VHH binders against FYVE, RhoGEF and PH domain-containing protein 5 (Fgd5). Designs and how they scored, part 6

Target 1, 194 residues: FYVE, RhoGEF and PH domain-containing protein 5 (Fgd5), of Mus musculus (Mouse) (q80uz0r647to840)
Amino acid sequence: RALVIAQELLSSEKAYVQMLQHLSLDFHGAVLRALENVEQEGREPLAQEELRQGLRELPAICDLHQGILESLEQRLGDCGEGQPQVADIFLAREQEFEHHAAHILQFDRYLGLLAESCLLSPRLATTVREFEQSSQGGGQSMKHRMLRVVQRLFQYQVLLTDYLNNLCPDSAEYDNTQSALTLISKVTDRANES
Below, E stands for the ipSAE of ESMFold2; O stands for the ipSAE of OpenDDE; V2 stands for 0.75 times the mean of E and O plus 0.25 times the DockQ between their complexes.

## First folded at step 2 (VHH; from s08, 15 letters changed; framework vhh_7pa5_2)

Design t01 (at its last look DockQ between E and O 0.01; V2 from the best seeds 0.00; counts 0 for: pae E 3.3 > 2, grease 29.3 > 24.2, SAP .673 > .668, placed apart)
Fold by ESMFold2, look of step 2:
Structure t01 (fold): chain B 194 residues (1-194), chain A 123 residues (1-123)
Amino acid sequence: as target 1 above (194 residues)
Amino acid sequence: QVQLVESGGGMVQPGGSLRLSCAASGFTFSRYWMSWVRRAPGKGPEWVSTISSGGSYTYYADSVKGRFTISRDNAKNTLYLQMNSLKPEDTALYYCARESIYGRTLDYYFDYWGQGTQVTVSS
């Protein structure tokens, strides 16, 4: 049944937004402040600017998913049942998903730049280690944590495919869900061509 | 119920190779991203590698990149880790872990773990 799958989309989006807030507001801000100190000392300013540009995608991705979560809560809120209509939430935000494409295409490069910057800045290295060791961080490497940002689009493919398979093929929601899947697949497929 | 059973560990000398397997049951294996995580003596868990549900995307910790290869066979419900050029620092208990699709565990990215298989690399 489509409604159960839509509710799972909502609950997983809520958890994803909380993870993004941790990355985007806490870690990303601390790293940017540490990078400003390194720039004042003049060490590798070009590599640090490339890292800063890559990190800008995290706040944009967080904003996108906060909007998606709000819309899902409005559509699936207190009622708990009814006819779900959620596919247009994704279609309305097609251009914002470009921030995901940029992150996917540059993922390994930005993590390499972060590692290099940690060699040059003990303060940055300490910041990254403390984040990795926090209870919210669960003891996992920064690379794996940032991989979670990429994984959400693939999770959408699974969830929306299950959702589609429980809709009437003649319905507008079926057509919209197919379009949302095409949108998401287009973003993930760009990573395969690099 | 979900079960993950690792095998293929053992004792090898530095420079040697091992292939780990993880047999999965109780769930639709092809829907899930899967990871290898290791725990060295006296240390917390360390992420090693992740593979996408279809197998097209693979990711590695910097400490193992170029030496380890993650793969999966969705027809056999099995996850693999080919470990080459093993070093003493690779000594650990290696776990197969299932990446969560759902957000029910807000702070955690793995919802099921195996019991692990021991890899010991010594001279």
Scores: ipSAE 0.310, ipTM 0.644, lowest interface PAE 3.3, mean pLDDT 79
Fold by OpenDDE, look of step 2:
Structure t01 (fold): chain B 194 residues (1-194), chain A 123 residues (1-123)
Amino acid sequence: as target 1 above (194 residues)
Amino acid sequence: QVQLVESGGGMVQPGGSLRLSCAASGFTFSRYWMSWVRRAPGKGPEWVSTISSGGSYTYYADSVKGRFTISRDNAKNTLYLQMNSLKPEDTALYYCARESIYGRTLDYYFDYWGQGTQVTVSS
């Protein structure tokens, strides 16, 4: 049943956004503050700036998924037992998924810079350690949590495909879901090429 | 519209305690870092404490470290400041402030402030 799959999409989005918020709001902010301290010391300013700029994708990605979550909640709340409309939620945000593309492309570089910066800044090292040890993350490493950002797109592919298979082929939602899958696939293809 | 309303201020003797509250409205409280800033008579604003959006990270000025505790309840859209072992030097108008980040430079700043609540520590 399409509705059941949509509900799974919603429930998994809630869990994902919760993790993402911790990553992009708390951890991101803490890292920025730590980097500010490093910059004041005049240590590797260009590398630090590159890392700082690379972090800007996290808040943008968080905003994207928060919007998706809100829209899913609204749509599923309104449809009751009827056919939900969820495909357009993704299509309306096509441009925002470019942040995922950027995240994927700079992933290895970002992690490398972060590791180097931790060697230079005890404060940053502590920030990362505390994040990895946090209860919200279940002890998952920063790298693993960063990968989850990319993995969510693959989850979308699976969920939306299953959703598609339970829609009427002659419905507008069917066509829109195909379009949404194409959109997500364009981004995930970059991940596979990396 | 964004609103921040502080409460809990008052007059206490040295060594006393106060708990400040800041009620937030008009925005998604849980998405923002929040701070306390104070202004003593004849002095400029002084940063007191900051807490991350989820509460995982807290920061304190050296002048209040070990005595003040910042916390938040995102379900209630409320920021708190527990002040213990108060000193006359803590006398000030205390403001709740929301943090924001410049999109290009990624620098953070306070974009909204409350009206403040007066804390007076005196014998």
Scores: ipSAE 0.630, ipTM 0.818, lowest interface PAE 0.7, mean pLDDT 91
ESMFold2 (binder alone), look of step 2: mean pLDDT 86; pTM 0.869

## First folded at step 4 (VHH; framework vhh_7uia_1)

Design u1 (from s08 with Y108S Y112S; at its last look DockQ between E and O 0.72; V2 from the best seeds 0.00; counts 0 for: pae E 2.5 > 2)
Fold by OpenDDE, look of step 4:
Structure u1 (fold): chain B 194 residues (1-194), chain A 123 residues (1-123)
Amino acid sequence: as target 1 above (194 residues)
Amino acid sequence: QLQLVETGGGLVKPGGSLRLSCVVSGFTFSRYWMAWVRQAPGKELEWVSSISSGGSYTYYEDSVKGRFTISTDNAKNTLYLQMSSLKPEDTAVYYCARESIYGRTLDSYFDSWGQGTQVTVSS
């Protein structure tokens, strides 16, 4: 059953990465281009820089999860019917999860800045609107889509917990999974501090 | 058998308050994010608010931030939406929805829905 859960982890990661790619490439890229135009107009340069810094986490997070996905695919492809090893995939990327922490902590701030900037820049507003109306989004707001990035960590908590509950307690994977859960929890707990 | 049942909707004047409830059965909040979404006549479905498993984290659409409060009572397996300072633009059918824990596609954020409750804000 642990394998089944790991497979679900992989399956969900595929879908999640696809979503992230859309956010990172289409939304983030479009917003940056729009902001460049705003800067040319001499409007709110400091606020825009802060916004850029906040949004910079998206590409980094995307890279993180692309790596996770690749590793999951490799591990689960090679394990056959044996016990998969997936927990270390998260542990090896502990530092990269700081981007999630930043995303969570700055969530309201940079989205607020974005909203304000949209008021000042019709072009930016249009960019955001077009993204929200994109076919890939299913009509969901930008904010909600950004929230999905936050929510993925909580999904990890659930999935890894289920995974853990189906592992042999004496196994190395069990210990590593506990460590992975701790890692994820540390990141999510930072959100509560904000 | 999963079931979500919304209650608490009604007609209110602008500036008024309502409290929506969603009683769920067949599952518990411990594993799922829950959300309120709404649909106004002729408009698309709109996300309103989400709450994490256990209720520690809450998020809101900008238009309702500061006016609406999402919460849960795990003992009662109930989701709430406290709405205050209601505006005519808040008029919609409000749905309780369970968010998928497996991170599906962008068009499938929610895997279970209630029947909805009508909220009408009118002078």
Scores: ipSAE 0.846, ipTM 0.916, lowest interface PAE 0.6, mean pLDDT 92
Fold by ESMFold2, look of step 4:
Structure u1 (fold): chain B 194 residues (1-194), chain A 123 residues (1-123)
Amino acid sequence: as target 1 above (194 residues)
Amino acid sequence: QLQLVETGGGLVKPGGSLRLSCVVSGFTFSRYWMAWVRQAPGKELEWVSSISSGGSYTYYEDSVKGRFTISTDNAKNTLYLQMSSLKPEDTAVYYCARESIYGRTLDSYFDSWGQGTQVTVSS
């Protein structure tokens, strides 16, 4: 039923947050430090400034989803009765989803700038290669790992649609879930406008 | 039963073309992101390309961009990879994979795999 699907939303969000933390805390920190060294050497092409600006979106996306995860854990940890209530968690964070739209719009440019910066900095190139070769990796390039950031919104559409189909149509949670789906669709559709 | 079956591999000269197909059953194909992943002998798995559940977004690993095209035919539940300007570096077993709805670790990015089809590019 609806509770099973809400639990899937929770478990998948936990995994997504763990992935975001890995990208945001471990990889991007090393990349930013490598870019700092290039700047101090007087080598500061416009491409590296644009890369730095794009890197700031990932921590914001991580913060958004840590909040979503905490709220899901709170709401679903005490569900010994019946119908869950999770849709408002997304509705409360509409403004924060703008970070996702920005990332989607800049995705290919961001990765192109990373590749250019690796040509200018052997330290950065080594950092990216080491991250791609981590023991937890399995067929994932840096580009594919970053793509998972974008993919989550499409996964929400799948999960929330299945959730909606298992709710009573006259419930407040049904209406809120429809609103949450509309919110997510607007964010993904904004990315298609470019 | 969930199944992914790849076909279309073979031996091709450098500069040639091949089209891989992956017929899918056991889930609603059009609702999931799908991918091609390859593995050369003695090498680790390498992501090649992904396509969004609606088919509107396609993404490629840099070494294949401009040479490979991923596509779907939802009426036939089939994923395709059109490969052109093939190079010896493209020699690998190519797998059709379903992208997971979630990733617990980096190792969990794909939750279903085919058996693979061999592509060999040599003179």
Scores: ipSAE 0.391, ipTM 0.712, lowest interface PAE 2.5, mean pLDDT 79
ESMFold2 (binder alone), look of step 4: mean pLDDT 81; pTM 0.823

Design u2 (from s08 with G103D Y108E Y112H; at its last look DockQ between E and O 0.86; V2 from the best seeds 0.00; counts 0 for: pae E 2.1 > 2)
Fold by OpenDDE, look of step 7:
Structure u2 (fold): chain B 194 residues (1-194), chain A 123 residues (1-123)
Amino acid sequence: as target 1 above (194 residues)
Amino acid sequence: QLQLVETGGGLVKPGGSLRLSCVVSGFTFSRYWMAWVRQAPGKELEWVSSISSGGSYTYYEDSVKGRFTISTDNAKNTLYLQMSSLKPEDTAVYYCARESIYDRTLDEYFDHWGQGTQVTVSS
């Protein structure tokens, strides 16, 4: 049953990465281009810089999860019907999860700045609207899609807990999974404490 | 058998308040993020608010920020939406929804919905 849960982890990671790619490549890129135009117009340069800094976490987060996905695919492809090894995939990337902490911490700030900037720049507003209306993402708002990035860590907590409950307590994977859960919890807790 | 049941909708004047409730059954309520979404006549479904499992994190769409408050009572398996300073543009059917944990597709953000409750803001 642990394998079944690991497969669910992989399936959900695939969908999540596709969403992230859309956020990182299409949304982030388009917003940056629009902001360049706004800067040339001399409008609120400081606020725009803060917005840029907030949004720069998206590519990094996307890279993180692309790596996780690749590793999951490899590990689950290799184990067949045996015990998968997936916990170390998260442990090896502990430092990269700092980008998630930053994203969670700055979420309201940079999205607020984005909203304000849209009021000042029709071009930026159009860019955001076009993204929200795109066929990808199920028509959900940009803000809610960005929230899915936050939610993914909580999904990991649930998935890895279920995974843990189906492992042998005496196994190395059990210990590593506990460590991975601790890692994820630290990221979410740190963001909440700030 | 999973079920979400919304209540609390009604007719209210602009500037008024309503409190929506969503009673959940058939699953472990505390494991999931929960959300309110709404659909106005002739408009697309709109995300309104989400709350994390345990209630520590809350998020709102910009149009309702400062006016709406999402909360949970885990002991009662109930999700709430306190609405204040209501506007005509808040008129919609409001749904409580469970946020998906096991996403299979890009648009599978919500995996279960209630029947909805009508909120009408009119002078």
Scores: ipSAE 0.860, ipTM 0.924, lowest interface PAE 0.6, mean pLDDT 91
Fold by ESMFold2, look of step 4:
Structure u2 (fold): chain B 194 residues (1-194), chain A 123 residues (1-123)
Amino acid sequence: as target 1 above (194 residues)
Amino acid sequence: QLQLVETGGGLVKPGGSLRLSCVVSGFTFSRYWMAWVRQAPGKELEWVSSISSGGSYTYYEDSVKGRFTISTDNAKNTLYLQMSSLKPEDTAVYYCARESIYDRTLDEYFDHWGQGTQVTVSS
């Protein structure tokens, strides 16, 4: 039923926030430090300011999802039986989802800039490799981890569609969930038109 | 029953090409991101490539970028990996995988796997 799907939304949001905190604190900082090291070596990086600009979205995305997680915990923590009410959590944050749109649109560019910059700067390449090796064991590619940031809104589309299919069609939560799906789809559609 | 079945592996010389196919059933293929993941002998699993639901976005690990192409045919529920300029380092079992929507830890990024197809690149 709908409550089970809402609980999975909460559980997956916890994991997503943990991943965002790792990326926002460790990766963002490591790349910025590496860019400073390139400047100290007296060489101009190919496109350092564009790379910095792309990285500014990660902290904002992290803040958004910390808020979503807190709200989901309040609505779903140890509540009793009944239809859940979570769709308004997304509707209340419409403007904040623009950070996802910006990130999705720029994702290929900033990964390309990072890869190209690593070819031109052995110090940056070493820094990125050290981050990959220092993160939580060696089984998962850093690039695939970063791709999970892009994928979250697409995951919401699947989760909220399944959620909607388990709600009473005449309920307010049904209407709100349709609105939340429309919101999320506008973000992913806008980014898909690159 | 949910199934992912890979085909197209084989023995090929360095510089050669192969196309891997993965036919899926038991879920709405176009709703999910799909991926190729490989495991070389004695090594850990390595993500190779992902494709978005609907097919509009493709992503690659750096070591295969420019040589491999991921694609889908949603009408046939089939995922492809076109492999070109193959190197001995590409020798591995290649798995088709579905990207998870219920992540609980960083290690749970894939929720369904095929049985794999062997690719061997040898001189």
Scores: ipSAE 0.564, ipTM 0.791, lowest interface PAE 1.5, mean pLDDT 81
Fold by ESMFold2-Fast, scan of step 5:
Structure u2 (fold): chain B 194 residues (1-194), chain A 123 residues (1-123)
Amino acid sequence: as target 1 above (194 residues)
Amino acid sequence: QLQLVETGGGLVKPGGSLRLSCVVSGFTFSRYWMAWVRQAPGKELEWVSSISSGGSYTYYEDSVKGRFTISTDNAKNTLYLQMSSLKPEDTAVYYCARESIYDRTLDEYFDHWGQGTQVTVSS
């Protein structure tokens, strides 16, 4: 039912936030330290600043989803086995999702800048490669890991659609869920505009 | 039963083309992101390409961008990788994989794999 789907939304959000924390706290720090060496080797400062600006978006994405996770935990804890109310959690974060979509749109550019920096610094290339190999299931390039951000938007659409189909059509939650789906669909499309 | 079966590998000359196919069964194909992952001799696994659920969006590792095309045929439950301008560096076993979107433990990015198909690029 609706509650079971809402609980799946919560459990998958927990896993997603853990992944974002790893990218934000572990990878960001390692890349920034390695970029100091590239800077010292005479790379153009503006290209490095653009990469640094892009990487600063990872904490913002993490904060958005940490907030969603906390709201989902609160709502589902409070309702027990009753009717969940979760759609407004997404609607309250419309501006953050639009900002998030703009960052996702730029991910290919930021990864291109990182790849260029790796050509100039064997140490940076080694750091990126070692981080890519740190998790189970090899072959996870930084580009593939960043696809998790896009994949979460698609997973929201699937979960919210299943959720909607298990709600009373006359309820406020049904209407709010349709609005949430429209928002997530719009930001997903925007994130994939070249 | 859940299965992923790759075909289409073989020997090809540099600059040549090859099309890989992966037939999937046992799950709702259109609900999952699918990927191609390869392993060159003596190297680690390398992600090659992914396609979104439903097939609308595609993503590529930089080394194959512009040369490889990932696509799906939902009616046939089949994932494809069209490879062109092949280089000796593309020599690898190519695996079809399902992206692990619902995994609560984020240590695994793929939850199901095919057996792989060998691609050899040499003169």
Scores: ipSAE 0.534, ipTM 0.752, lowest interface PAE 1.7, mean pLDDT 81
ESMFold2 (binder alone), look of step 4: mean pLDDT 82; pTM 0.839
OpenDDE, look of step 4: ipSAE 0.822; ipTM 0.905
ESMFold2, look of step 7: ipSAE 0.460; ipTM 0.736
ESMFold2 (binder alone), look of step 7: mean pLDDT 83; pTM 0.842

Design u3 (from s08 with Y57K Y108Q Y112H; at its last look DockQ between E and O 0.55; V2 from the best seeds 0.00; counts 0 for: pae E 2.2 > 2)
Fold by ESMFold2, look of step 4:
Structure u3 (fold): chain B 194 residues (1-194), chain A 123 residues (1-123)
Amino acid sequence: as target 1 above (194 residues)
Amino acid sequence: QLQLVETGGGLVKPGGSLRLSCVVSGFTFSRYWMAWVRQAPGKELEWVSSISSGGSKTYYEDSVKGRFTISTDNAKNTLYLQMSSLKPEDTAVYYCARESIYGRTLDQYFDHWGQGTQVTVSS
């Protein structure tokens, strides 16, 4: 049943956005403030600037998914009896997916830069360690926490495939869902190269 | 009912190998990311490895990368962890776990766990 799968997409998107908001507001802000102290200590800024630029993608990724969530809530929260229509939500954001999703799949490099920066700054190392401990629930490293950011693209691919398989093949939503899957798969394929 | 059952633990000498298995039931195995998590005596849980839904991507904590391999057999609903070049610090109870991705609070990283299997690396 397509509507059930669309509701699961909405529910899981809400949880994902909440996770992104915590990472984007709490972790990203704390690390950027700590990086300012390293620069003021007269150290070489080149690796620090690359790390700073990579971390700025977290708020942009959060903005993308907040927009998706808002659209899903509107489409599915209005007592949407009958056939759902959600595929165009993804199609309308094709440029944002290509731009922002690519950085989700480069997180290993940014985590490496963060680790190197922590070796140079005890204050930064303390900030990262404190954040890693703040929401400990099941043995989570920073790498594992950042994996949650990546997981969503793969789950979209699975969820939209399930959704497609439960739509009437002659419907416009079927065609749009095929197009959305193609869009997501292009992003996932590029991420698999990294 | 949802169930995860680990097997394959045991005693090995440093440098040895083990293969852990986790047979799952009660959910569509291929829809979820799965993980191995370990806990050494008196220490906190430590994420070891994850495998994406469908099995296309694998991820490892840095201390085990190159030594451990996570894999699945979807036909048998089984998750594996091949461990090689084992060290005494790998001694722990190893759990298989389902990653919490859908409809749950953000503070729950794993929503279901196996009973664990003991791995002991000593001379």
Scores: ipSAE 0.397, ipTM 0.706, lowest interface PAE 2.2, mean pLDDT 78
Fold by OpenDDE, look of step 4:
Structure u3 (fold): chain B 194 residues (1-194), chain A 123 residues (1-123)
Amino acid sequence: as target 1 above (194 residues)
Amino acid sequence: QLQLVETGGGLVKPGGSLRLSCVVSGFTFSRYWMAWVRQAPGKELEWVSSISSGGSKTYYEDSVKGRFTISTDNAKNTLYLQMSSLKPEDTAVYYCARESIYGRTLDQYFDHWGQGTQVTVSS
């Protein structure tokens, strides 16, 4: 049962990473290019910089989860039908989850800035609209897509909890999973501060 | 059997208020993110608001922020959307939806929907 849950973790991570790649590579890149044009026009440079800083978390988060995915693939590919070891994948990346914390804390702010900037820059507005209308993501709004990044941490809470409930309590993986849950909870709790 | 049932829709004047309810059954309510989405005639489905599992975190689309409030009663397995300062552009069918936990597909943010409730804002 634990293995089944771990496999679900892997499969969902694959899908999630694909979404993140789209956000990080396509959206982030396009927005930055559009913002460069706005800066050349001399419009609200401070707000633009703040927006850039907020959006900078996307590539970092993408890198984080690409690493998680690679590790999951390796661990689950090698374990066969035995007890998987996946909890340490999260623990080893504790510092990188600070990018998620930043994303959560600045979520409304940078998306607000983005919205405001779109009012000032037709090019940026078009860029965002085109991204929202892309085939990937089911036509959902940018804000909702960005929210999926936040939601993934909560998905980890659910998945890892289910995983935990199917582990032997006296196993090292059990303890590590508890630690991983604690780590994720610390990050998700940051949402309360936003 | 999973079920989501929306209620509370109706006709209201601009500036009015409505409270939508969604009663869920067949799953552990508190484990899931829940959302309200809406679809106006001739328009695409639009995300309105989401609430985290347990109800501690709420998020809104910009057009409804400050006017709508999403909340849950876990004991009643009920999701709410308090709508105030309603505008004609809020006219739509409002759906209660469960956010996917596993996210297996990129095109499906939600894995279960209600039948929807009509909200009409008109003078």
Scores: ipSAE 0.783, ipTM 0.886, lowest interface PAE 0.8, mean pLDDT 90
ESMFold2 (binder alone), look of step 4: mean pLDDT 82; pTM 0.842

Design u4 (from s08 with S100D Y108T Y112H; at its last look DockQ between E and O 0.58; V2 from the best seeds 0.00; counts 0 for: pae E 3.5 > 2)
Fold by ESMFold2, look of step 4:
Structure u4 (fold): chain B 194 residues (1-194), chain A 123 residues (1-123)
Amino acid sequence: as target 1 above (194 residues)
Amino acid sequence: QLQLVETGGGLVKPGGSLRLSCVVSGFTFSRYWMAWVRQAPGKELEWVSSISSGGSYTYYEDSVKGRFTISTDNAKNTLYLQMSSLKPEDTAVYYCAREDIYGRTLDTYFDHWGQGTQVTVSS
């Protein structure tokens, strides 16, 4: 049923928010502090400012998903019967998904800038290696961990499609779920166009 | 019943090429991120390459980038790894794995594995 799929959406959102919090709070902050040191060493400020601008998308993405998680917990924690109603949670945040689009379009470029900065700053390189070896990350490469940020959107497409297939076609939730799928698909389609 | 079955391993000379295949059954693999992972004798598992559910993203560990190519044939539910310019250091058992982006097995990266296929690079 639809309720089971909605509960899968909730449980997987919890896991995703945990990953985002580690990435946004620990990694992002440490990298920005290390970039202040590189700037004092006379590195080209245009490349560093470009990297800082790209890194600002991570906290915004984290905030978006914290809001989604809180709303899912409220909707599914209080409802024991009937059809679930979760699609509007995504529709209410349409503008915020632009941060995902920006991250997807600039993904490889920001990783390249970070890698170049690591070659010039041993402190930054150490910070990145420590993050890669953290218990939350399981030892996976920085590139694979950053790719995790966008994997969720593809999973939303799968989960919401399965959810839609288990809703009454004449219900408002059916129509809202179609709209949510359109929203998510527009974001992922921008990535395919790059 | 979920199955991932690797084939295509073997003995090859340095500089040679091999193509690994992973035939998938029990799920629509085009909806999942898929990966190749390897284990050299006496060493830990090493992530080699991943491909996104839509095929728009391919990712390679730095040691294989430019030499290996991950791809899919969705009509056959088959994942491939084309390996070129092989080195003795590439000697390992190669596993096909499904990435757990559903979050159903929390705090893991791979929820299903094949049995592996041996690749040996020796002269």
Scores: ipSAE 0.303, ipTM 0.616, lowest interface PAE 3.5, mean pLDDT 78
Fold by OpenDDE, look of step 4:
Structure u4 (fold): chain B 194 residues (1-194), chain A 123 residues (1-123)
Amino acid sequence: as target 1 above (194 residues)
Amino acid sequence: QLQLVETGGGLVKPGGSLRLSCVVSGFTFSRYWMAWVRQAPGKELEWVSSISSGGSYTYYEDSVKGRFTISTDNAKNTLYLQMSSLKPEDTAVYYCAREDIYGRTLDTYFDHWGQGTQVTVSS
């Protein structure tokens, strides 16, 4: 049962990484290009620099999860029918989850800056609009897409909790999973600080 | 077996208020992010608000921020959307939706929907 849940973790991570790659490459990249054009026309306002700094968390988060995915694939590929070891994948990357913390904490701020910047830059506005229109339909706004990044941590909480409930309490993996859950919770709690 | 049932829609004047409810059944309510989405005539589906598992964190689209409040009652398996300062632009069918907690699909962010409830804001 624990293995099944771990496999679900892997499966969902694959899908999530694909989504993240889209955000990191197609959105973040496009926005940066748009901002570069603005800079060529004049000095970049401080607000735009702050926006850039806020949005750069996306590539970092993408890198984080690409690493997680790679590790999950390796671990689950090697364990066969045995007890998987996946909790340490998260623990080893505790520092990298600070990018998620930053994303959560600055969520409203950088999205506000983005909105404001779109008012000032028709090119940027067009860039954002085109991204939203090119995405999977159904009202998937940029803001909602950014929210998905936040939501993934909560998905970890659910998945790892289910995972935990199917582990032997005397196992090292059990303890590590608890630690991983604590780590994730510390990051998600940053939302309360925003 | 999974079911979401919206209620509370109706006709209101601009500046008015409505409270939408969504009663869910067939799954553990508190495990999922829940969302309200809406679709106006001739327009695409629009995300309105999301609430985290347990109801601790809420998020809103910019157009409704400060006017709408999403909340949950886990004991009642019910999702709410308190709408205030309603505008004609808020006219739409409002749907209760369960967010995909496993992130399996890139096509949709929601895996279950209610039938929707009509909200009409008109003078």
Scores: ipSAE 0.762, ipTM 0.880, lowest interface PAE 0.8, mean pLDDT 90
ESMFold2 (binder alone), look of step 4: mean pLDDT 82; pTM 0.842

